# Designs tried in a protein design chat: VHH binders against Mechanosensory abnormality protein 6 (mec-6). Part 38

Target 1, 343 residues: Mechanosensory abnormality protein 6 (mec-6), of Caenorhabditis elegans (o01811)
Amino acid sequence: DLNKRVYNHTPGPCRVLTDNYKGTAGMTYVESQKRVYITLGYGRAHDLKTKTGIAFYKTNRTDGRSQQEMYDLIEMTINWNGYEYKKEFIPTGIDSYSSSNGRVLLYVINAHPNHQCIHFFQIVESSKLNHRKAICDPSFSSLQDIAVVGPDRLFVTNMAAFGRGWAQILEFSLQTGQGAVYYYDGSKLSTAASSLIAPTGIGYDAKRRILYVGSMIRESIFAYKVAKDTTLELLYEMMLLTSPIGVFVESKTGDIWIAAHPVIHESAWHYTHPENQNIHSPSQILRIRIQEEGNSWVTTEPYANDGATISASSSVVFTDEQMLIGSSFGRLLHCDLTHSYIT
Key: E = the ipSAE of ESMFold2; O = the ipSAE of OpenDDE; V2 = 0.75 times the mean of E and O plus 0.25 times the DockQ between their complexes.

## First folded at step 21 (VHH; framework vhh_nb_b201)

Design ge3 (from gd1 with S99T; at its last look DockQ between E and O 0.71; V2 from the best seeds 0.75)
Fold by ESMFold2, look of step 21:
Structure ge3 (fold): chain B 343 residues (1-343), chain A 120 residues (1-120)
Amino acid sequence: as target 1 above (343 residues)
Amino acid sequence: QVQLQESGGGLVQAGGSLRLSCAASGFTFSSYWMGWYRQAPGKEREFVATISPDSYTYYADSVKGRFTISRDNAKNTVYLQMNSLKPEDTAVYYCARETYLSGTTGMDVWGQGTQVTVSS
C-alpha cells in the first residue's frame, strides 16, 4: 500500500548502542549467560565498506557495572582454525543452543553473495568463538535466518531462487514461490518446506514445538508444528499486513516478536541504495501473544519509526524489560519497556 | 534399537590412567553430540565431558586437563581417556547421547554404565 504511514513511537527510553557498523542484522539471546549476541556488518553483502564480526550485549542491569559500562558491546574473537574462506564471512542470521552444563553453541549464516553457508561455533572463554565447520550447499542462494531446535539441528530460510539483482526483483514481483526452509539434522541437509514466497525470519518455540516462518511478500507468519521426526506440519497463517524480516520467540511465554518493514517499496529502495543517507526504510516491531492457536492472537506495536532514527529493522530481542533492535545497514538500538500494552 | 555399551572400567591406583570406550548402535552416530557422565555412590549423576560430531569438546572443570574425550565415527565409538586419576573420580561412568530437540532433557539415551574405582 502506497499510502501506508508510519507514526513514530517507542516503548520507553531508547539509545544507540552502536553506529559503527553498516548493519547489525541478527541477534540471539543466551539466557544462561544473560547476553545478546549481535552480528555486525551485513552492509558488506551490499558492497558497503564495513567491519564484520560478532559482539554481545550484557543484559544484567544489576551486576555492579557503571551506568556508562552497562551499554557496552563486547566484540568476539574468532578462532577460525584454518578455515580457508574467513575473509568472505558476512554474518547475519544467528541462533544458539545452551546446555545445562554451560556449553553454548552459536550458528551463524554467512550472507556473502558468492559464499552462503551456515557456520558452526562454540563459545569458549568469555569472548572467544571456536569455528567448528561450515555447511555450504548449492541450493543456498539467499539464506536469511536460522532457528535452532537442538544441538546441530537447525532450520534455515532461503528466500528466493535468485540471490540478488533484477532476477530476484522479478521473482518477487511475480510471487513465484521459489523460497524454502531447509533442515540440517546433524549430518545431512533436506528440504523441510518448499514453494514458499520470500521466507525471511524464523523462530522456534521449544516448549510447544512450533516453528514460525515469516513471508516478506505475503506479509504474514506461518506457524508449523515440529514433529518428533522433525517434519513440519503447517498449523496456521497469521496475516500481519506488514513485511516480517526477523522473528524472535520468548522462551518462557512463547510470545513472538517481529522486526518488520511496513512500507515495502521504501524498503526496496533502501536495499538498492544502502549508501544513500537520504533513502530510509521504516522500522516496526510487533509483539504477538497467541490466545488460541489458529484462531486468535493479540498484537501490539512496541516500536515504530519512519526510518530517521533506525532504518530497515531486521531483528529484535526482548528480555528483562529491555528490547534491542537490529537493522540491515545501520544502527543497533536499545529501549527500556516502560509502557504497559501486554496481555 | 538404540544402544550404548560402555567398557574399560576397573580398579586403578591413584595417579594412574584408564581408557573407557562406548560402542553405539541403532542410530546415525555421526550426527549426535556424545557425552560421558558419572555417578558416585549416594550422589547425583554429573557431567564429565561431551564431544561434537566433528570432535569439538567441552569438559567439566573438575576433569579439565586430566580427561580427554574422543570419537571414531567409522567405528561408532566414543572414548574417555582418564589420566592422573584421583579417588574422587570413583564412580559409575555412563555414556550418553545428547537429545536432538531442545524441548526435551539434555541426554535422551544412556548406557548401562561401567564402574571405575580409584584406590589410594
Scores: ipSAE 0.663, ipTM 0.869, lowest interface PAE 1.5, mean pLDDT 87
Fold by OpenDDE, look of step 21:
Structure ge3 (fold): chain B 343 residues (1-343), chain A 120 residues (1-120)
Amino acid sequence: as target 1 above (343 residues)
Amino acid sequence: QVQLQESGGGLVQAGGSLRLSCAASGFTFSSYWMGWYRQAPGKEREFVATISPDSYTYYADSVKGRFTISRDNAKNTVYLQMNSLKPEDTAVYYCARETYLSGTTGMDVWGQGTQVTVSS
């Protein structure tokens, strides 16, 4: 719909945490640390000049920090342990595993056009990561997001056969279904789902063993039951009437938060012209509450923006009455939720 | 049947060494993080070490520099080399498989344990 418009609204006070990176594309919440880890610099994948890396935001507001410090991002130092292609690291999708013994692992999608891989990190100090390894495969053409279902057990989305450009746009237009979900079991890569139309964000509800996979072109979320052997069974499709990009699942409630592009043609234009600051794409955050023991759900829209404040929302995290919104090529937003949005 | 079986425990003098083994069966060993835990009498079970499928290791501070965890995927076995043993290391040592999937992080399969006693 070429005439589709987005009406600006916020769930409470919002502020820009950073605009220093051309992208804050991916986020993961580590509850044990009360930290949100954020991938930085996705724009480099589209030839923008920017620093890349990983930072974290502390969600705790009662730790004695000043008002200014409460909104600081802390960049992680990465020990690459001699990794040859460290300069080609353009992080996007990210997820985490927290061990009961305090060990935290980060799994990150590298969006580099010529080096799309899954990178494995371990947090070794408060602000230090050790790079363990990278998994690369010729089937990785457009990796988008990652969902952890165990230590070194991951689902990843591959959106299309083409990685970028007009060829990709054509692919989407034709809806050829060249997307896939791959599964890494700690040693081997396999195809968990194929013939998908532009799969993007992915999130896992561990309590229910449900994997949610967004489809950008279908404007839907697919819910898969994850069997004990990690095979996927499609349960149902949730129509969103918007293009999901990022998916976040609340561990406590099972609620699904979606960062979306409500106007897909503007998004496409933005992605083809990311260097032009006058071109922006509207942003949208949805919250979906799934009813227990059923496939019914209630959808709300906590946030929408025409792109002037945040363009092309790509990730979302909700915790402790706070919402973070990441974008593909731009700033990171923090919003406080008012009581009306607290369930 | 998924099973872990520890061996190699025993009595050793302080400053001595001991090597524990854990034989795994009934699952794809090479795809799992494996770990060692220990439980002393009257104390809670505590983490000792863990090793990734690709042999990346992580240790408790209390054993760093003294203990080495390793694995042989061809033999479906994880090892714990314990050097410079102290009386405080006396415990039943357990081998465990790490998992996640159903909302609980940690170890889902445990061995029966092997007793390690370090005398003064």
Scores: ipSAE 0.869, ipTM 0.935, lowest interface PAE 0.6, mean pLDDT 94
ESMFold2 (binder alone), look of step 21: mean pLDDT 87; pTM 0.878

Design ge4 (from gd1 with P53A; at its last look DockQ between E and O 0.93; V2 from the best seeds 0.00; counts 0 for: pae E 2.4 > 2)
Fold by ESMFold2, look of step 21:
Structure ge4 (fold): chain B 343 residues (1-343), chain A 120 residues (1-120)
Amino acid sequence: as target 1 above (343 residues)
Amino acid sequence: QVQLQESGGGLVQAGGSLRLSCAASGFTFSSYWMGWYRQAPGKEREFVATISADSYTYYADSVKGRFTISRDNAKNTVYLQMNSLKPEDTAVYYCARESYLSGTTGMDVWGQGTQVTVSS
């Protein structure tokens, strides 16, 4: 809707965790470590000068740190193990796998326009990443996000057949459905769903085996049942009337958190002119609680901003009464959730 | 139909070596992480080592530098080379396949186990 208005509100006190990167686009929560991992520097994919990397925020508020240290972001050191194209790394979509033996794996989308790949890392020695491999496929034209269903087993969204330019604009305008969800089974890549309209954020509810996929153009979340053979069965569509970009699923409750762009033309303008500090896109965070699968759900809006504080929200994590919001080209926010009637 | 069968256990003197083998059948072996676990009498089963399809390895601290996990995807077999054995390594050793799609991470298929006894 061209005449949408955004009424600013927060779920409690908020602060900036970092404003030092052009983009804090993706996040994943690793419960076994009590850490949120954040990808940094997405703006480089849009020709902005910025450093890229991966950092984490420690969510445990009772671990003996001072009040000032509680909000520190710790940057990861990457051991590339001889990978030739490390300078082409622009991390964005991210997800993780934690095993009961303490092994933690990270899976990260490289959004570099000429080198789109899925990168496989292991977390070692508290703050180091060992690069294991990259998977690059000619079909990867517009990778957006990733959902992990097991060790080296994952789904990724590819938003469009054309990576950018006038052809992609026509593709979206006609709603031709050239997007896809790909599945990697530990050795081979396959198509899990095709003919999708601008798939973006993706999240997996492991307890219920439901994969949620956002559609930017349809302004909806699609829910798929993940069969044992990893085939996807469409269950239902949740109409949001806002463009979902990031999806986070709470492991305990199954509640769905969505980072969304409520005014899509302002988002489009922001993405075409990310260098212009006066061009903003509103940021919105939704929380959906499923009452009966496929039948009813309750939607609340823990956060909304007209773009002045945070523009183009792209990711969200909720844990331990805390919410983090990432953005495509800008700052990372942290909020305490103290308004229980909003969440 | 999914089966894991260990072999190669036995009695060895401290400081000695053994190589365990685990033959796998009934599933696409080359796509799974495989692991070794061990259980001493009266204790909980504990992690030893795991290996990915592309031979990336991860070890428990107690065995690093002494044990080596490897795999042969053509033979659907995973191995554990155990060197510099200590009496504390005495246990039943289990081969296992790591699960996926689970709401809980861990191993979903176990072998029968093979006894390793290290004499002092």
Scores: ipSAE 0.520, ipTM 0.816, lowest interface PAE 2.4, mean pLDDT 87
Fold by OpenDDE, look of step 21:
Structure ge4 (fold): chain B 343 residues (1-343), chain A 120 residues (1-120)
Amino acid sequence: as target 1 above (343 residues)
Amino acid sequence: QVQLQESGGGLVQAGGSLRLSCAASGFTFSSYWMGWYRQAPGKEREFVATISADSYTYYADSVKGRFTISRDNAKNTVYLQMNSLKPEDTAVYYCARESYLSGTTGMDVWGQGTQVTVSS
C-alpha cells in the first residue's frame, strides 16, 4: 500500500539514548543482571562508517545513579582470544543464556556480507566479553536473528538466498520461499524449517516451548511448538498487516513484542540508501498477548513513528515499565510506559 | 535411561589431589554442558565448575586455579581434577547435566554424588 500512513504516538515519555553507532539493530534482556545488551553498528554492513560492538543498558533505576547516568550505555570490551576475523564483526541479532550458576552467555549474529557467522561470547567481568568461537556455514547468506533455547542451543533465521542487492529484492518480489530457520545443537547445524518467506525476527517462549518467527514479506508471525527433540511443529500464523523485524518475548507474561516496518516500500528505500539522512522509514512496535487457551490473541500498538524520531525499528525490549527500541541504521530510543499500556 | 554416575571420591589430606569421574549414559553426551556441584553438611549446594561440549570451562571463584574440569566425549565422561585440596572442599560432589528448552536455566539430571573428605 503506497498510501499507507503512520500516525505518531508514544506510550509515555521517550528519549534518545544514543545516535552514535549508525545502528542498534539487536537487543537481548538479561534478567539476572538487569541489563539489556545492544548490538552496535549494523550500518557497517551497508558501508556506513561506524563503530561496531556490544553495549548494555541498566534497567535498574534504584541503584543510586544520577538521572543522567540512568540512561548511559556502557560498551563491552571484547577479548577476541586471537580470533582472526575480529575486524569483520558487524553484530546484529543477539540473544542470551543465563545459567542458574551465574554464567551469562551471549550469542550474536554477524551481519558482515562476507562473514555471516554466529559468535559465542561469555561475560567474564562487568563490562568484558570473551569470544569463544564462531560458527560459520555456507548456508548462511542472510542471517537475521537468534533465539536461545539452551546453552549453545540456538535457532537462527536466514532470510533469503541472497544477502543483499537487486537479487534479494527480486527474491522477495517473487516470494520464492528461500528462507530458513537453522538449529545449532551445540555441535551441529541442521535445518529446522525451510521454504520460508523472508524470516526475520525470532523469539522463544521457554515456558510454553513456543518459537515465534516473523516473516517480513508475509507480514506475519509464525508460532512453532518446539518438541523435546527440537523439531518444530507449526501451530498457527498470526497476521500482523505489518512487516516484523524484531521479536521479543516477555518471560513473565509470554507477551510478544514486535519491532516492525509498517511501510515496507519506504523501508526498502531506506535500506538501499542508508547514507542519506533525509530518507527514513516508519517504525512500529506491537504487543501481542496470547490468551490462556492459546487460540486467540490481542494486539496493541504501544508505539508508532513516521521515522523522524526513530527510523526502521528493528528490535524491542520491554522490562520494568521501560521499552527500548533499536533501529537498523540509527538511534536507540527509550520510552517509559504509562499504566494504560501495562496491563 | 538417562543416568549420571560419579566416582573417585575418598579421603585425602590437605594439599592433596583427587580426580573425580562422572559417567553419563542414556543421552547424547557430546551435546550437553556438564557440571560439577558440591554440598557440604549443613550448607546449600554450590556450583563448582561447568564445561561446554567443545570444552569451554567456567569455574566458581573458590576453586579457580585448583580445580580443572574436563571431558572425554568418546567415553561419555566428565572429570574434575582437584588439586591443592582444603578442608573446606569437603563435600558430596555431584555431576549434573545442564538443561535446555526448559523455562528453568539449571541442571536437569544429577548423579548420586561422591563423598570427598579433606583432612587437616
Scores: ipSAE 0.873, ipTM 0.937, lowest interface PAE 0.6, mean pLDDT 94
ESMFold2 (binder alone), look of step 21: mean pLDDT 87; pTM 0.883

Design ge5 (from gd1 with G35A; at its last fold request DockQ between E and O 0.85; V2 from the best seeds 0.85)
Fold by ESMFold2, fold request of step 22:
Structure ge5 (fold): chain B 343 residues (1-343), chain A 120 residues (1-120)
Amino acid sequence: as target 1 above (343 residues)
Amino acid sequence: QVQLQESGGGLVQAGGSLRLSCAASGFTFSSYWMAWYRQAPGKEREFVATISPDSYTYYADSVKGRFTISRDNAKNTVYLQMNSLKPEDTAVYYCARESYLSGTTGMDVWGQGTQVTVSS
């Protein structure tokens, strides 16, 4: 529906954490460190001038820092270890793995048009990343997001068969199912699900072994049961009537947070003209609580904006009564959740 | 069935070296991070080293620079080369496989262990 309307709403006070990058597209929460890692500079994949990189936000509000220090971002230094294509790095989708021995691994989608890859890092020395390797496969044409299910074991979404150009435009216009979910098992890449229509965000609920995959064109979340052999069994489809882009699953509750674009034609216009200050895509955050798996769920909307404050929301993290919202080409927002009916 | 079997333990003088092996069977060895842990008499089991499918390594601070973990995916074997051994390295050393899917980070398979005794 082309006449959809967006009514602005926040879960509490919000502020801009950064406006210095053209894109704050992906985020992951590392509970062992109480940090949210953010990928920076996605706009470069759409020819915007911007630095790229990874930063983190510290979520512990009671660690003795001042109010100003509480909202600082700390940029990571990347040790590429001689990796030849380090300048072709546009980070977007991101997820992590923590172990009790102190090792923290970070897995990052590279959205560079000429270097679509999954980059493997270890977090070291507080604010440094050691690059371990990259997985680059000819099938990677439009990698979007990543969900980690173990050390070096991950699912990734590839949105379309064609990465750019008129062929991708035709693919979306015909609503063909040329997207996929790939699985990397620590040594081999395989196809976990195929013939998907514009898969985007992906999130894993480890307690229930359910993988949630967004479909931008179908305006839905697909729920898959993850078998012991990591094969996927489709359980059901949750129709959202909004285009999901990012998916975050709360580890304790299983609640599903979704960064979504409620007005698809305005989203398309914004992605075509990301430099134009007068072209916005509304930003929406949904929270879904499953009442009965496959049968019923409750959807709430902690955040909505017509695009004036934040355009094209692409990622969300909720932790410690805080919500962070990333966007494809712009700002990173932080909100306190002070309206108790939302938490 | 999934099995890990350690070997190579024994008695060694302080300052000496020893090489442990762990033979794996019943699973796709090349897809897992593999680890060594140790348990000294009267103490909790502690992390020593871990190695990725592609041989990226991570060590506990207490052994860094003295121990080297390695693997041979063709032989389904993980190794621990222990140099400059100290009496405090005396322990039963266990080979372990890192888990996935479970929501709990940790080891899902353990070997039976091999005794390493470092005499002063």
Scores: ipSAE 0.816, ipTM 0.927, lowest interface PAE 0.8, mean pLDDT 89
Fold by OpenDDE, fold request of step 22:
Structure ge5 (fold): chain B 343 residues (1-343), chain A 120 residues (1-120)
Amino acid sequence: as target 1 above (343 residues)
Amino acid sequence: QVQLQESGGGLVQAGGSLRLSCAASGFTFSSYWMAWYRQAPGKEREFVATISPDSYTYYADSVKGRFTISRDNAKNTVYLQMNSLKPEDTAVYYCARESYLSGTTGMDVWGQGTQVTVSS
């Protein structure tokens, strides 16, 4: 829809947490730590000059920090343990695993055009990560996001056969369905789903064993039942009428939060010209509440922006009446949600 | 049948060493994180060490530097080398498999345990 208009609205007070990394593309919430980990510097994948890394935001509002400190981001130090390609680390999608034994693992998609891999980290100190390994595969042509279903058990989305450029645009235009969801079982990669049209964000409901996979071009989300043998069964497709990019599943409620691009052509233009600060893409956050029967849902829109405040939202996290919105090339936004939106 | 069976426990003097083994069967061992836990008399079961499929290790602070967890995927066995044993290490030691798919998943398979007694 070329004439689609986005009306700005917020669920409460919002503020910019950072605009310094040319991207805050991916986020994951670690409940045991009350931290949101954010991937930084996605813009490097598009030749922007910026630092890359991982930072975290503390969600605890009663930990004695000052008003100023409450919104600080803390960058993680990465011990690469001799990893040869550490300089090619451009993190985007991220998810986490919290073990009952106290360890926290981070799994990160590297969006480097020539080094698309999944990186495995373990948090070893408050602000330190150990790099364990990276898995790379020739089939990783356009990795987008990652969903953890266990320790070193991962689903990842590969959006297209072509990573970028006109070939990718053509691929999308033709809807050839060359996207896929891959599964890593701790030792091997396999194809969990294929012939998908531009899969992007992915999230996992562990309680229901449902994997949600966004399709940017179809403007929908696929819900897959994850069988005990980790095979996927398509349950249903939820039409969104917007392009989902990031997917977050609330662990407590099962609600699905979606960071979306409501105007896809503007998004495309932004992604092709990320160096131009005058080019922006509208952002949209959706919340989908799945009903108990599992096949009906209610969709709300807690946040929308024409791109002036946050351009091309790519990730979202909701916890403790707080919403964080990440973007591919720019700002990380924090919003306080009023009770009216948490019904 | 998914099974874990510990062995190698026994009586050892303080400062001594012991090597525990856990034989796994009934599942793809090489794809799982394995762990050792222990339970002392009158205490709760506590985490000791874990090892990833590719042999990345993580230890409880209480055993760090003294215990070493390892695995042999070809033998479907996880090991716990315990050095510099202390009386406070006395416990039943359990081997466990870490689960997946079920959320904040802990260990879903446990062995019967093996007794380790460290004398003063």
Scores: ipSAE 0.885, ipTM 0.944, lowest interface PAE 0.5, mean pLDDT 94
ESMFold2, look of step 21: ipSAE 0.763; ipTM 0.906
ESMFold2 (binder alone), look of step 21: mean pLDDT 87; pTM 0.887
OpenDDE, look of step 21: ipSAE 0.878; ipTM 0.940
ESMFold2, fold request of step 22: ipSAE 0.728, 0.636; ipTM 0.891, 0.862
ESMFold2 (binder alone), fold request of step 22: mean pLDDT 88, 88, 88; pTM 0.888, 0.888, 0.889
OpenDDE, fold request of step 22: ipSAE 0.842, 0.872; ipTM 0.924, 0.937

